# VH-VL binders against q9umr5, part 412

Target 1, 268 residues: q9umr5
Amino acid sequence: SYKPVIVVHGLFDSSYSFRHLLEYINETHPGTVVTVLDLFDGRESLRPLWEQVQGFREAVVPIMAKAPQGVHLICYSQGGLVCRALLSVMDDHNVDSFISLSSPQMGQYGDTDYLKWLFPTSMRSNLYRICYSPWGQEFSICNYWHDPHHDDLYLNASSFLALINGERDHPNATVWRKNFLRVGHLVLIGGPDDGVITPWQSSFFGFYDANETVLEMEEQLVYLRDSFGLKTLLARGAIVRCPMAGISHTAWHSNRTLYETCIEPWLS

## First folded at step 21 (VH-VL)

Design kh132 (framework fv_nofazinlimab)
Fold by ESMFold2-Fast, scan of step 21:
Structure kh132 (fold): chain C 268 residues (1-268), chain A 122 residues (1-122), chain B 112 residues (1-112)
Amino acid sequence: as target 1 above (268 residues)
Amino acid sequence: QVQLVQSGAEVKKPGSSVKVSCKASGGTFSSYAISWVRQAPGQGLEYLGYIIPIFGAANYNEKFKGRVTITADKSTSTAYMELSSLRSEDTAVYYCARVDFDEYGSYGMDVWGQGTMVTVSS
Amino acid sequence: DVVMTQSPLSLPVTLGQPASISCRSSQSLVWRDGNTYLNWFQQRPGQSPRRLIYKVSDRDSGVPDRFSGSGSGTDFTLKISRVEAEDVGVYYCMQGTEWPRTFGQGTKLEIK
């Protein structure tokens, strides 16, 4: 039988967004037990990411315990960062495939569609003033805001992303790396037409340098230092990169071709 | 400069709810956070929570979770604090205060509203 | 939660004399950025609080230089070098570093 699948949603999202994904899984892997976690829905998705990690951890533990052969994670958008942290803090996880569905793994920096309806102008250049403060870091979006023009502030102020990426030291870094490396496959999905994740290469651990030139994963210090195991996973053959053009941010979980190409092969 | 003007005093019965407004004038409403603080007669200051209007979401002190809701209307530059299931112990002056995200990292509520007395009786 | 403890709670002072108020936090207020978000507020009778000091020692615009803040980690002091009649009121320390934000109990400054 197929391993259970756990789905973690994104910012301002809910379990209902995954109805098409559930249909696809049922068609190709009938009998798969799929649990879409309905924690931190809507505005609650703005809760600090470490709080979300704790809540999702509590929900995930009994599911993993019932599946000694392992489970798969499908983690969408912000949910991919939650899953990154889950895999690091859980020294007993049995995740086979971690499928990161258009998640800003190196952070977010851009006047994206979802930020523009929250704040009308100059968001990108000025959000650092809010985000890199104690108040800002009490909201999830600021936990992964990564301004390449204020990298010193990001490194010092980020309560979440800089720590899980090993960009700032943490006492638990060695244990987090060991735990993360227990994953079977890291499946990275994203694309240039997403329209929200900026730069879109953040879904593949690429990101802007100080001149806003995108450097890919293999050029990042986090990869070169192997801070949480990316280089080790790549050497092991455990990283899958699946970019696809023509898919907007809210369509990753409802595109059949994307599912068949990038997700289906990893749902054993 | 920036002023915060609050709604007038309210007298409420136990079990009812109250909604206090805080209208900002001057400056850019979306460039700061609005905190809510209360003070019972003769007592100290107690932090209820705050909202960052550009995110449309608030953080609440655990003591008040389930009873307090903080919202903001960007079109009118107005923040609201609603407290439900009122008890006599909720009798207090309720203040709104601005958290400015300036270049100095000054935060910490530099501009306050005049306060709104909420009395819970009968 | 971070507990903020002030001493003394009542501070009678003669006009023109100095006054000191202590504030102690139950844990370090140094945030991960290296800054310490400790604030001091003054509340005159019947008025809203007014911030005097932010980040331990920086004075707000318009605050007289006779007010000064000092301290580090968990121990902080607000000093008034020469008390004026207008200084009567309650003084509160507040930490902005951790959630939830918390205030000291308040120190009532009175002219004796």
Scores: ipSAE 0.824, ipTM 0.916, lowest interface PAE 0.8, mean pLDDT 91

Design kh133 (framework fv_nofazinlimab)
Fold by ESMFold2-Fast, scan of step 21:
Structure kh133 (fold): chain C 268 residues (1-268), chain A 122 residues (1-122), chain B 112 residues (1-112)
Amino acid sequence: as target 1 above (268 residues)
Amino acid sequence: QVQLVQSGAEVKKPGSSVKVSCKASGGTFSSYAISWVRQAPGQGLEYLGYIIPIFGAANYNEKFKGRVTITADKSTSTAYMELSSLRSEDTAVYYCARVDFDEYGSYGMDVWGQGTMVTVSS
Amino acid sequence: DVVMTQSPLSLPVTLGQPASISCRSSQSLVWRDGNTYLNWFQQRPGQSPRRLIYKVSDRDSGVPDRFSGSGSGTDFTLKISRVEAEDVGVYYCMQGTYWPRTFGQGTKLEIK
């Protein structure tokens, strides 16, 4: 039988957004037990990411325990960062495929349609003042805000992303790396027409340098130092890159071609 | 420079709700957070929560979670604190205060409103 | 929650003499950026609180230099070098490092 699938939603999202994804899975892998976690829905998705990780951890433990053959994770947008942390903090996870749907793995720096909705006036250049404070770090958006012009503030103030990416030292870093490396496959999905994730290459561990030139994963210090295992996973053949043009941010979980090309092959 | 002006005193019955406003003038409203603090007669300061208007999102002290709602209207530079299911223990002066995100990292509540007396009596 | 404890709670002082207020936190207030977000507020009778000190020792604009803050980790002090009549009021320490933000119970400074 097929391994169970656990779905983690993104910012301002809920289980309803995945109705098409569930239809696709049912068509290609009938009998798959799919659990879409209804935690931190809507505005609760703005809660600090470590709080969300704790809540999702409590929800996934019994699901993983019932599936000794292993489970798959499909994690959308901000949810991909939650899943990154889950794989690191869980000493006993049995995740085979971690499928990251357009998640800002190296952070977010841009005025997008989502940010314009939240911020009527563009605040990209000044958001660092709010985000890199104790107050700002109590909101999920600031937990992965990565201003390439204030990298010193990002490294010192980020309570989540800089720690989980190994860009800042943490007492648990060695254990987190060991746990993350137990994943079977890291499937990275994203594309240039997303319109929200900025730069879109963040979904593939690429990011801006100080001049806003995108450097790909292999040029990142995180990769070169193998801080949480990306270099090891790539050498093992465990990283899958699946970029696709023509898909907007809210369509990654409802595009059949995307599903068949990038997701379906990894749902054993 | 920046001033916070609050709405006037309210007298409420137990079980009702109260909504206090805090209007900012001077400076850029979207560049800071607004905290809400209360003080019962003759007592100390108690933190209720805060909102970052640019995010449209608030954090609430667990003691008040489920009863307090903090909102902001950027177009009028006004923050609101609504407290429901009022009890006599909620009788207090309610203050709004600004948290500025400056280059000095002050982040404390540097500008305060004049306070709004809310009396809950049967 | 971080507990903030002030002493003394009542501080009678003679005009022109120094005054000192202690504030202790239940855990270190040093944030991950290396800064300590400890504030001191003054509340005069019938008035809103006014911030005097932020980040342990930095004065807000317009605050007289007779007010000074010091300390580290969990132990902090507010000093007034020469108390003046307008200094009468209640003084509060407050931590901004952790959620939820918490205040000390207050120290009432009175002229004896």
Scores: ipSAE 0.834, ipTM 0.923, lowest interface PAE 0.8, mean pLDDT 91

Design kh134 (framework fv_nofazinlimab)
Fold by ESMFold2-Fast, scan of step 21:
Structure kh134 (fold): chain C 268 residues (1-268), chain A 122 residues (1-122), chain B 112 residues (1-112)
Amino acid sequence: as target 1 above (268 residues)
Amino acid sequence: QVQLVQSGAEVKKPGSSVKVSCKASGGTFSSYAISWVRQAPGQGLEYLGYIIPIFGAANYNEKFKGRVTITADKSTSTAYMELSSLRSEDTAVYYCARVDFDEYGSYGMDVWGQGTMVTVSS
Amino acid sequence: DVVMTQSPLSLPVTLGQPASISCRSSQSLVWRDGNTYLNWFQQRPGQSPRRLIYKVSDRDSGVPDRFSGSGSGTDFTLKISRVEAEDVGVYYCMQGTHYPRTFGQGTKLEIK
């Protein structure tokens, strides 16, 4: 039998978005128990990420406990960051494949059609004023806002991403790294036509330097220092990179070719 | 100069709901947060919550979770605070106040509305 | 919730003399960025509160320099170097560092 699959949605999202993904899984892996977590839906997805991590943790514990052979995580967009933290804070997770669907793993810096809906005037260069404040950090989007022109503010103010990436010290960093390294496979998915995740290489742990030149994962200090285990995972052969062009942000969970190429092979 | 103008006084029965408005003029409505604070007669200030209009989402004091809802209408530059299941101890002046995200990191309510008296009476 | 405790709660002062108000927090108000988000407000009878000071010691534009703030961590002071008649009212400290934001009980400043 197949390991259960747990799905974690993204910003302004809900379980409805995954109806096609569930169909694909049922076709290729019949009998798979798929749980799409119905927490922090819609505007509740703006709750602080640590609050979301706690809520999702409570939901996944009984699922993992009933599956001694292990589980798979499919985590979309912002949900990929929730799953990053889950794998770090849970001393006893039994996750085999962590499949990250177009998630801003190194953060977000850029205006998109989605952000323009929230911000009718471009606020890319000014969001740091809101986000790197106590008020801003009480909203999920600010928890992973990573302004490369105010990296000192990001490092000091980020309540979430800078900590889980090991960019700022934390008393639990050693334990978080140990827990994260228990994952079987880290499957990274994303692409240049996403249109929301900026830079799109953030889905593969690449990001802007101070001149807005994208540096890939292997050039990042978090990788070079092995802050939370990326270098160790890569050496172990546990990181899978699956970039695909031609897919917009809201289509990652509903594209059959993407599913067959990047997701299906990792659902044992 | 930014000004905040609130709706008029309300008298409500126990168990009902009240919705107070706070209309902003001047400045850019989306560049700041709106906090709500109340003050019972002869007593101190109590924080209810706040909204960042640009995100369209609010955070609430745990004491009022489930009873308070804060919303904003960007097209009219108006924030609203609705308090349900009213009790006599909810009798207070309700204030809205701006939290500006300026380069000085000043934060914390530099412009206030005039206040709205809400009386909960049987 | 962070508890903010003010003392004294009643402060009678002679015109022209200095006044001092203490504020203590149950937790450190230093945020991750190294800043301390402690504010002081003045409320004159029948009026809305007015912010005097932010970040412990920074004075709002238009606030007289006879008002000054000081302190660190959990212990803060508001000083008025020379009290004037218009200073009558209730003074509140407020922390902006922790969710939810909380106020002290208030200190009523009266002329003797």
Scores: ipSAE 0.805, ipTM 0.908, lowest interface PAE 0.9, mean pLDDT 91

Design kh135 (framework fv_nofazinlimab)
Fold by ESMFold2-Fast, scan of step 21:
Structure kh135 (fold): chain C 268 residues (1-268), chain A 122 residues (1-122), chain B 112 residues (1-112)
Amino acid sequence: as target 1 above (268 residues)
Amino acid sequence: QVQLVQSGAEVKKPGSSVKVSCKASGGTFSSYAISWVRQAPGQGLEYLGYIIPIFGAANYNEKFKGRVTITADKSTSTAYMELSSLRSEDTAVYYCARVDFDEYGSYGMDVWGQGTMVTVSS
Amino acid sequence: DVVMTQSPLSLPVTLGQPASISCRSSQSLVWRDGNTYLNWFQQRPGQSPRRLIYKVSDRDSGVPDRFSGSGSGTDFTLKISRVEAEDVGVYYCMQGTHLPRTFGQGTKLEIK
């Protein structure tokens, strides 16, 4: 009866983080088939995002094929970017709700409490030297590092995010846009107390300008140009924004109030 | 000035594993990558892989994926290359080399260790 | 994998004369940022390789002016304007643009 749910984890994470989410879904939508994908766990989450997209694609194809009524995606943190690309590269996806749990959809620029050991205090402003190189782009973190002070380097060097957002031209851009627009609902979740995603508004397609002032989705060139379909989706009424304060980065998948408010309504 | 110092020569039996160290001195260890390259006697250079210590993660030449593991210990400024299931064809000098992320975009192997001879024999 | 082909394989040169080594790649080495990540290395007998040139033509600090690099796309050249005795060794080109990173087969520069 209920559409199957596919869960994609985030950076340095695994399927075990989602036990509470599975319990909530079972309570409110009993009988739902939930598959949490055990790919690119732990350190393997640092593999290039296009490699992860290919691996997750191979895993989701048979699940989607068995569910002619459609499926839902719940994609956490970095996993939300993987799911963005899946929806663009798959000509035949049947995703109804794409639920993005605190994912840096416009990129990441900032030291994080969770990843402090990877990002020393002095590295935020200098990480662009590593990330915008052929060596750095072989790691997932650099695939969505978006330094607002070196936007030209980001646009030219990014192998993933700049392409998937339509910020740099790609031969497949028109097809990727068409495929992404097949999604039923784009449910964006995030909040100011996340502590990892910087700026937190990146989860809602907002991001820093060159002065580190946050511009919201409707002020972004990718939205104004409708590069991959955000403006079209918003016009259809297909974008849901669900910000919630008081939730840290590692708690999005284990907070009952968050689940009931932002996730449960979209799991038909 | 950065200097890379490698561990001493090893003689290993077929089927065993070898772990070569590369200790960095001078500069900031976390600000660059360490790559590994080997050279069989009388032959050219062959790329194995590299690690970015600040990420704690490595990337490998697919030819060696499954047999090679590259790690780094930031507390001792030391990178390691471990090669398993050794064969006679793995007999080579193994080098570590720095990849600096400088303002000039050089992104090549500018500082090299002295090399470690690994001999695989019965 | 990108194949790097060097010529000549052996290069005997008289002291004080110029020397030239060619390197050809099986595909373009221009990265999406517009830069070409082609490097040249020198390996003296019994020593580790030493980088001479990066990004086709930029010379490393401490490398003598007599070494120069040029080229574009798939064809590259390393030139030594006046060969000195200390230049004996094997020279390798290397591409850093594509995975896996690959080296040319080497050119042995000899005096005589």
Scores: ipSAE 0.813, ipTM 0.905, lowest interface PAE 0.8, mean pLDDT 91

Design kh14 (framework fv_nofazinlimab)
Fold by ESMFold2-Fast, scan of step 21:
Structure kh14 (fold): chain C 268 residues (1-268), chain A 122 residues (1-122), chain B 112 residues (1-112)
Amino acid sequence: as target 1 above (268 residues)
Amino acid sequence: QVQLVQSGAEVKKPGSSVKVSCKASGGTFSNYAISWVRQAPGQGLEYLGYIIPIFGAANYNEKFKGRVTITADKSTSTAYMELSSLRSEDTAVYYCARVDFDEYGSYGMDVWGQGTMVTVSS
Amino acid sequence: DVVMTQSPLSLPVTLGQPASISCRSSQSLVWRDGNTYLNWFQQRPGQSPRRLIYKVSDRDSGVPDRFSGSGSGTDFTLKISRVEAEDVGVYYCMQGTHWPRTFGQGTKLEIK
């Protein structure tokens, strides 16, 4: 039968957001055990990402242990970064498909609808002052803030993203790479009409250079150096890219066409 | 430059709660964090937690977690610290202090409120 | 939690003479950016604390040149080159690198 599916939500989100996704899975793969992890909901999603990784790790261990044939991960928005770290820190994960649903895999540099709610004008050019400090790095949002105009500060101050992407050296980097490479498929989903993830190509490991020109994954140093295994995965045929236009950030988990095109094929 | 003005002294009974305010004037409220520190009579300084107003989010020292709540109202440039289930050992001067995110990376508490004496007695 | 240990806890000093306060941390205070977020505060009787030094050795605006900070890693010193009567008070070191932020016990500087 079908491998169980573990769902990890995003910023200011909860398990309720995935009711449509669960309906789609039940329709196409009846009998699939789907667990939407009910941890770090709402404001708790602002907790440092390494704290979230530890909590989610404790929750996924028994699920993976009961599924010797493997599991699938569907990880939405910020949750995709949590799943990136889970795959690296777990020596014994048995993840087949890691489905990254509009997640800022190379970071975020832009005002989100959520951030605009907190302050009425764009603050993206000044957020680096807060984020690249010990205080800022104690919040999840700052853990993946990637200001292309202050790349030196990002590399030196990022406690999470620069480390898991291998952009900054870490004692565990070799083990993290080995663990990440055990994934069966890396399914990347995102699109130009998301409106939150900036640049949207971050969901595909593309990102801004210092002139705010987007460079795609194959032009990134992390890919060229194979820092955590992207080049190896691509050569193995394990990376799937599924861009789709016309989908806003909060609609990725509730669009039937997207589900059928980008998610359904990977839920063996 | 920024000035922090705190609410006045309070006398509270054991088991009650207290809410101390810290109003900022000058500068941009959203460009810094507000820390809360207390000092029992004749004792040293103890860190309770802090809030980053633009995120609307706070972190608390585990010693006070579950009893302390720090909030901010951006429209009035005011931070609040509420401490519940008060005990006599909570008697202290409570200070708010600014953490400025400046270009120099100072990231210390450079501007302090005048302090609010909270006395917990039966 | 990072423990901050100050020495001495009581510091009687003669006017015009130098004074030195030591602060030791239980862990390195070097943050991942290479900076060390060690601060020194002065608290005069009945007043709020006032930051004198940040990042080990940088003086805050308005702080007299007679105050200097030095050190690295886990071992830090605050020096007053020529103590004045207005320097009476309690001095605290504080680390900003690790959560939670922690203070030393305080050093009481008194004129003898």
Scores: ipSAE 0.838, ipTM 0.926, lowest interface PAE 0.7, mean pLDDT 91

Design kh15 (framework fv_nofazinlimab)
Fold by ESMFold2-Fast, scan of step 21:
Structure kh15 (fold): chain C 268 residues (1-268), chain A 122 residues (1-122), chain B 112 residues (1-112)
Amino acid sequence: as target 1 above (268 residues)
Amino acid sequence: QVQLVQSGAEVKKPGSSVKVSCKASGGTFSHYAISWVRQAPGQGLEYLGYIIPIFGAANYNEKFKGRVTITADKSTSTAYMELSSLRSEDTAVYYCARVDFDEYGSYGMDVWGQGTMVTVSS
Amino acid sequence: DVVMTQSPLSLPVTLGQPASISCRSSQSLVWRDGNTYLNWFQQRPGQSPRRLIYKVSDRDSGVPDRFSGSGSGTDFTLKISRVEAEDVGVYYCMQGTHWPRTFGQGTKLEIK
């Protein structure tokens, strides 16, 4: 009698990454129908996020329709941003728990040795020139690149994250906020040892100011203005924050302690 | 000053594949994109796609999707365009061109290679 | 796809006289950042294209000031105030705003 679970993967990823997660769910909630979406795998994860949102939307509609009691979303890394947009654009979603697994909710600004091929350390300060162009915005990673030293360019050029976060005006903003607020629980997971998501507090709607000092969610303009409903959700008791140290970016979906502490309680 | 130097002319049979190279000199290869454009004899310019070397990823015009592959080798500062299942209609001069992500926001293909003539004939 | 339409397609001009080329797009070329990514290229016989103008009206370094670009939204013009012999060639407008990038069909400038 458990609600179905839909899993959305991240950058350069595929459904295979979630085999341990599926084992954990089966052990604690036997009989749960888990669908890991095999869309935009590998290099296709670099497609523009709005294109990915459309594709994932087409896949989740029939699953939600078959589950009138509701569904849960588990959305990993970049996939958490896809799920953010799904919840905003879908007028009739029936999502109970949206579990965001180390996703850069306020964006990404930083290089790591782990992703040296994608984000060379020397390019961090110059990546804004590529990303905040028509050419750069045709790649998913630029859709959530958030350079705190060029916030004006981010606000003007971002085709995805600035719009979904309500940082830039959009004709659909009121409807997107209404739809997002229908979610039962927003479960935010992340931690300091992730090594990829920079700053790691982006997974909790915290982010760098112009001096690269992290300001937490409650200090963000998007929260204070309640642009897409974070302040309202927090007031309802619907936001869950579950930070955990000692977990690297590729281990969030395969750590049993993380699952038992942060995910299992929200899979009714 | 940045220069783009392309490989030499090719004559290919229908159904074969061609791979054209574009070697960059000067500037930082990872700081720009490389676009590929073709021009059939006496015709206008047609956009095939582009690669951003730093991402290792390309976008292709849907007209050529499934036949065109654009890659880059950062160690040699060289971009490649491979076109498969060649038809006589693919006979054209193929150009590579740099998209500089400069502070002025030009983004307009400011430096072009000399072109590579690809002739597809039976 | 955004359709770029140029007129005229053939432009015979007397040396020293002005020339004007029109370019119209099937949809607005203003990007979300407020900039308009409309470019003009010159292709001399047997040569690679050379960019003359970017963002509607900005000249590339080394481009003579007799070349000027103007326009907004969907309607753009390239003007040559005084045509010189070396200006013979085909001129293309090109939009960089929308995917895929598209070119006008080209305007052949000829000396009569």
Scores: ipSAE 0.842, ipTM 0.927, lowest interface PAE 0.8, mean pLDDT 91

Design kh16 (framework fv_nofazinlimab)
Fold by ESMFold2-Fast, scan of step 21:
Structure kh16 (fold): chain C 268 residues (1-268), chain A 122 residues (1-122), chain B 112 residues (1-112)
Amino acid sequence: as target 1 above (268 residues)
Amino acid sequence: QVQLVQSGAEVKKPGSSVKVSCKASGGTFSKYAISWVRQAPGQGLEYLGYIIPIFGAANYNEKFKGRVTITADKSTSTAYMELSSLRSEDTAVYYCARVDFDEYGSYGMDVWGQGTMVTVSS
Amino acid sequence: DVVMTQSPLSLPVTLGQPASISCRSSQSLVWRDGNTYLNWFQQRPGQSPRRLIYKVSDRDSGVPDRFSGSGSGTDFTLKISRVEAEDVGVYYCMQGTHWPRTFGQGTKLEIK
């Protein structure tokens, strides 16, 4: 039989978005128990990420406990960051495949449709003023806003991403790294036509430097220092990179070719 | 320069709801957070919650969660605070106040509306 | 919730004399960025509150330099070097660091 699959949605999203994904899984792996978590839906997805991590943790514990053979995680967009933290804070997780579906793993620096329609011009250069404040950090989107022109503010103000990426010291960093390293496979999915995740290479742990030049994962300090285990996982052969062009942000969970190429092979 | 103008006084029955408006003039509405604070007669200040218009989302003090809703309309530069299931204890002056995200990190309520008296009749 | 405690609650002062108000928080107000988001407000009778001080000691534009703020961690002070008639009102400290934002109970400054 197949290991259970737990699905975590993204920003302004809900379990309903995954109906096609569930159909694909049922077709290729019939009998798989798939749980799409109905927590922090819609506007509740703007709650602080640590609050979301706690809520999702409470939901996944009994699922993992009932599946001693292991489980798989499919985590979409912002949900991929929630899953990153879950794997670090849980000293008893039994996750085999962690499938990160177009998630801003190194952060976001770009206007999205959720921000653009309210403004006649791009706001990306000014959002740091809001996000790197106590008020801004009480919303999920600011927890992973990573302005490469104000990296000092990001490092000092980020309550979430800078901590889980080991860019800012934390007393639990060693334990978080040990826990994360228990994952069987880290499957990274994303692509240049996403249109929301900026830079799109953030889904593969690449990101802008101060000149807005994208540096790949292997050039990041977080990788070079092996802050939470990326270098170790890559050396084990446990990191899978699956970029695909032609897929917009809201289509990652409903594209059959993507499913067959990037997701299906990692569901055992 | 930036001014917040609130709607007029209201008298409401217990169990009803009230919706107070706060219209911003001058400055860029979407670059601020709008906080709501109340003050019962002769008492101190109590924080209700705030909205960041650019995110379209608000945070509420747990004491009022389930009864308070804060919204914003960017097209009219107006924030609203709606309080339902009104009780006599909700009789107070309700203030809106701007949280400016300036480059100096002041992050405080630097501009306040004139206040709106809400009286809940017995 | 963070409890903000002010002392004294009533402060009668002679015109031209100095006045001092204390504010204590139940936990540290230092945010992860190293800044302390402690504010002081003045409320004159029948008026909306007016912010005087932010980040412990920074004075808002238009606030006279006779007002000064000081302190660290959990213990803060607002000082008025020379009280003037227009200073009559209630003074509140307020923390912006922790959710929910909370105010002190207020200190009523009166002329003797």
Scores: ipSAE 0.835, ipTM 0.923, lowest interface PAE 0.8, mean pLDDT 91

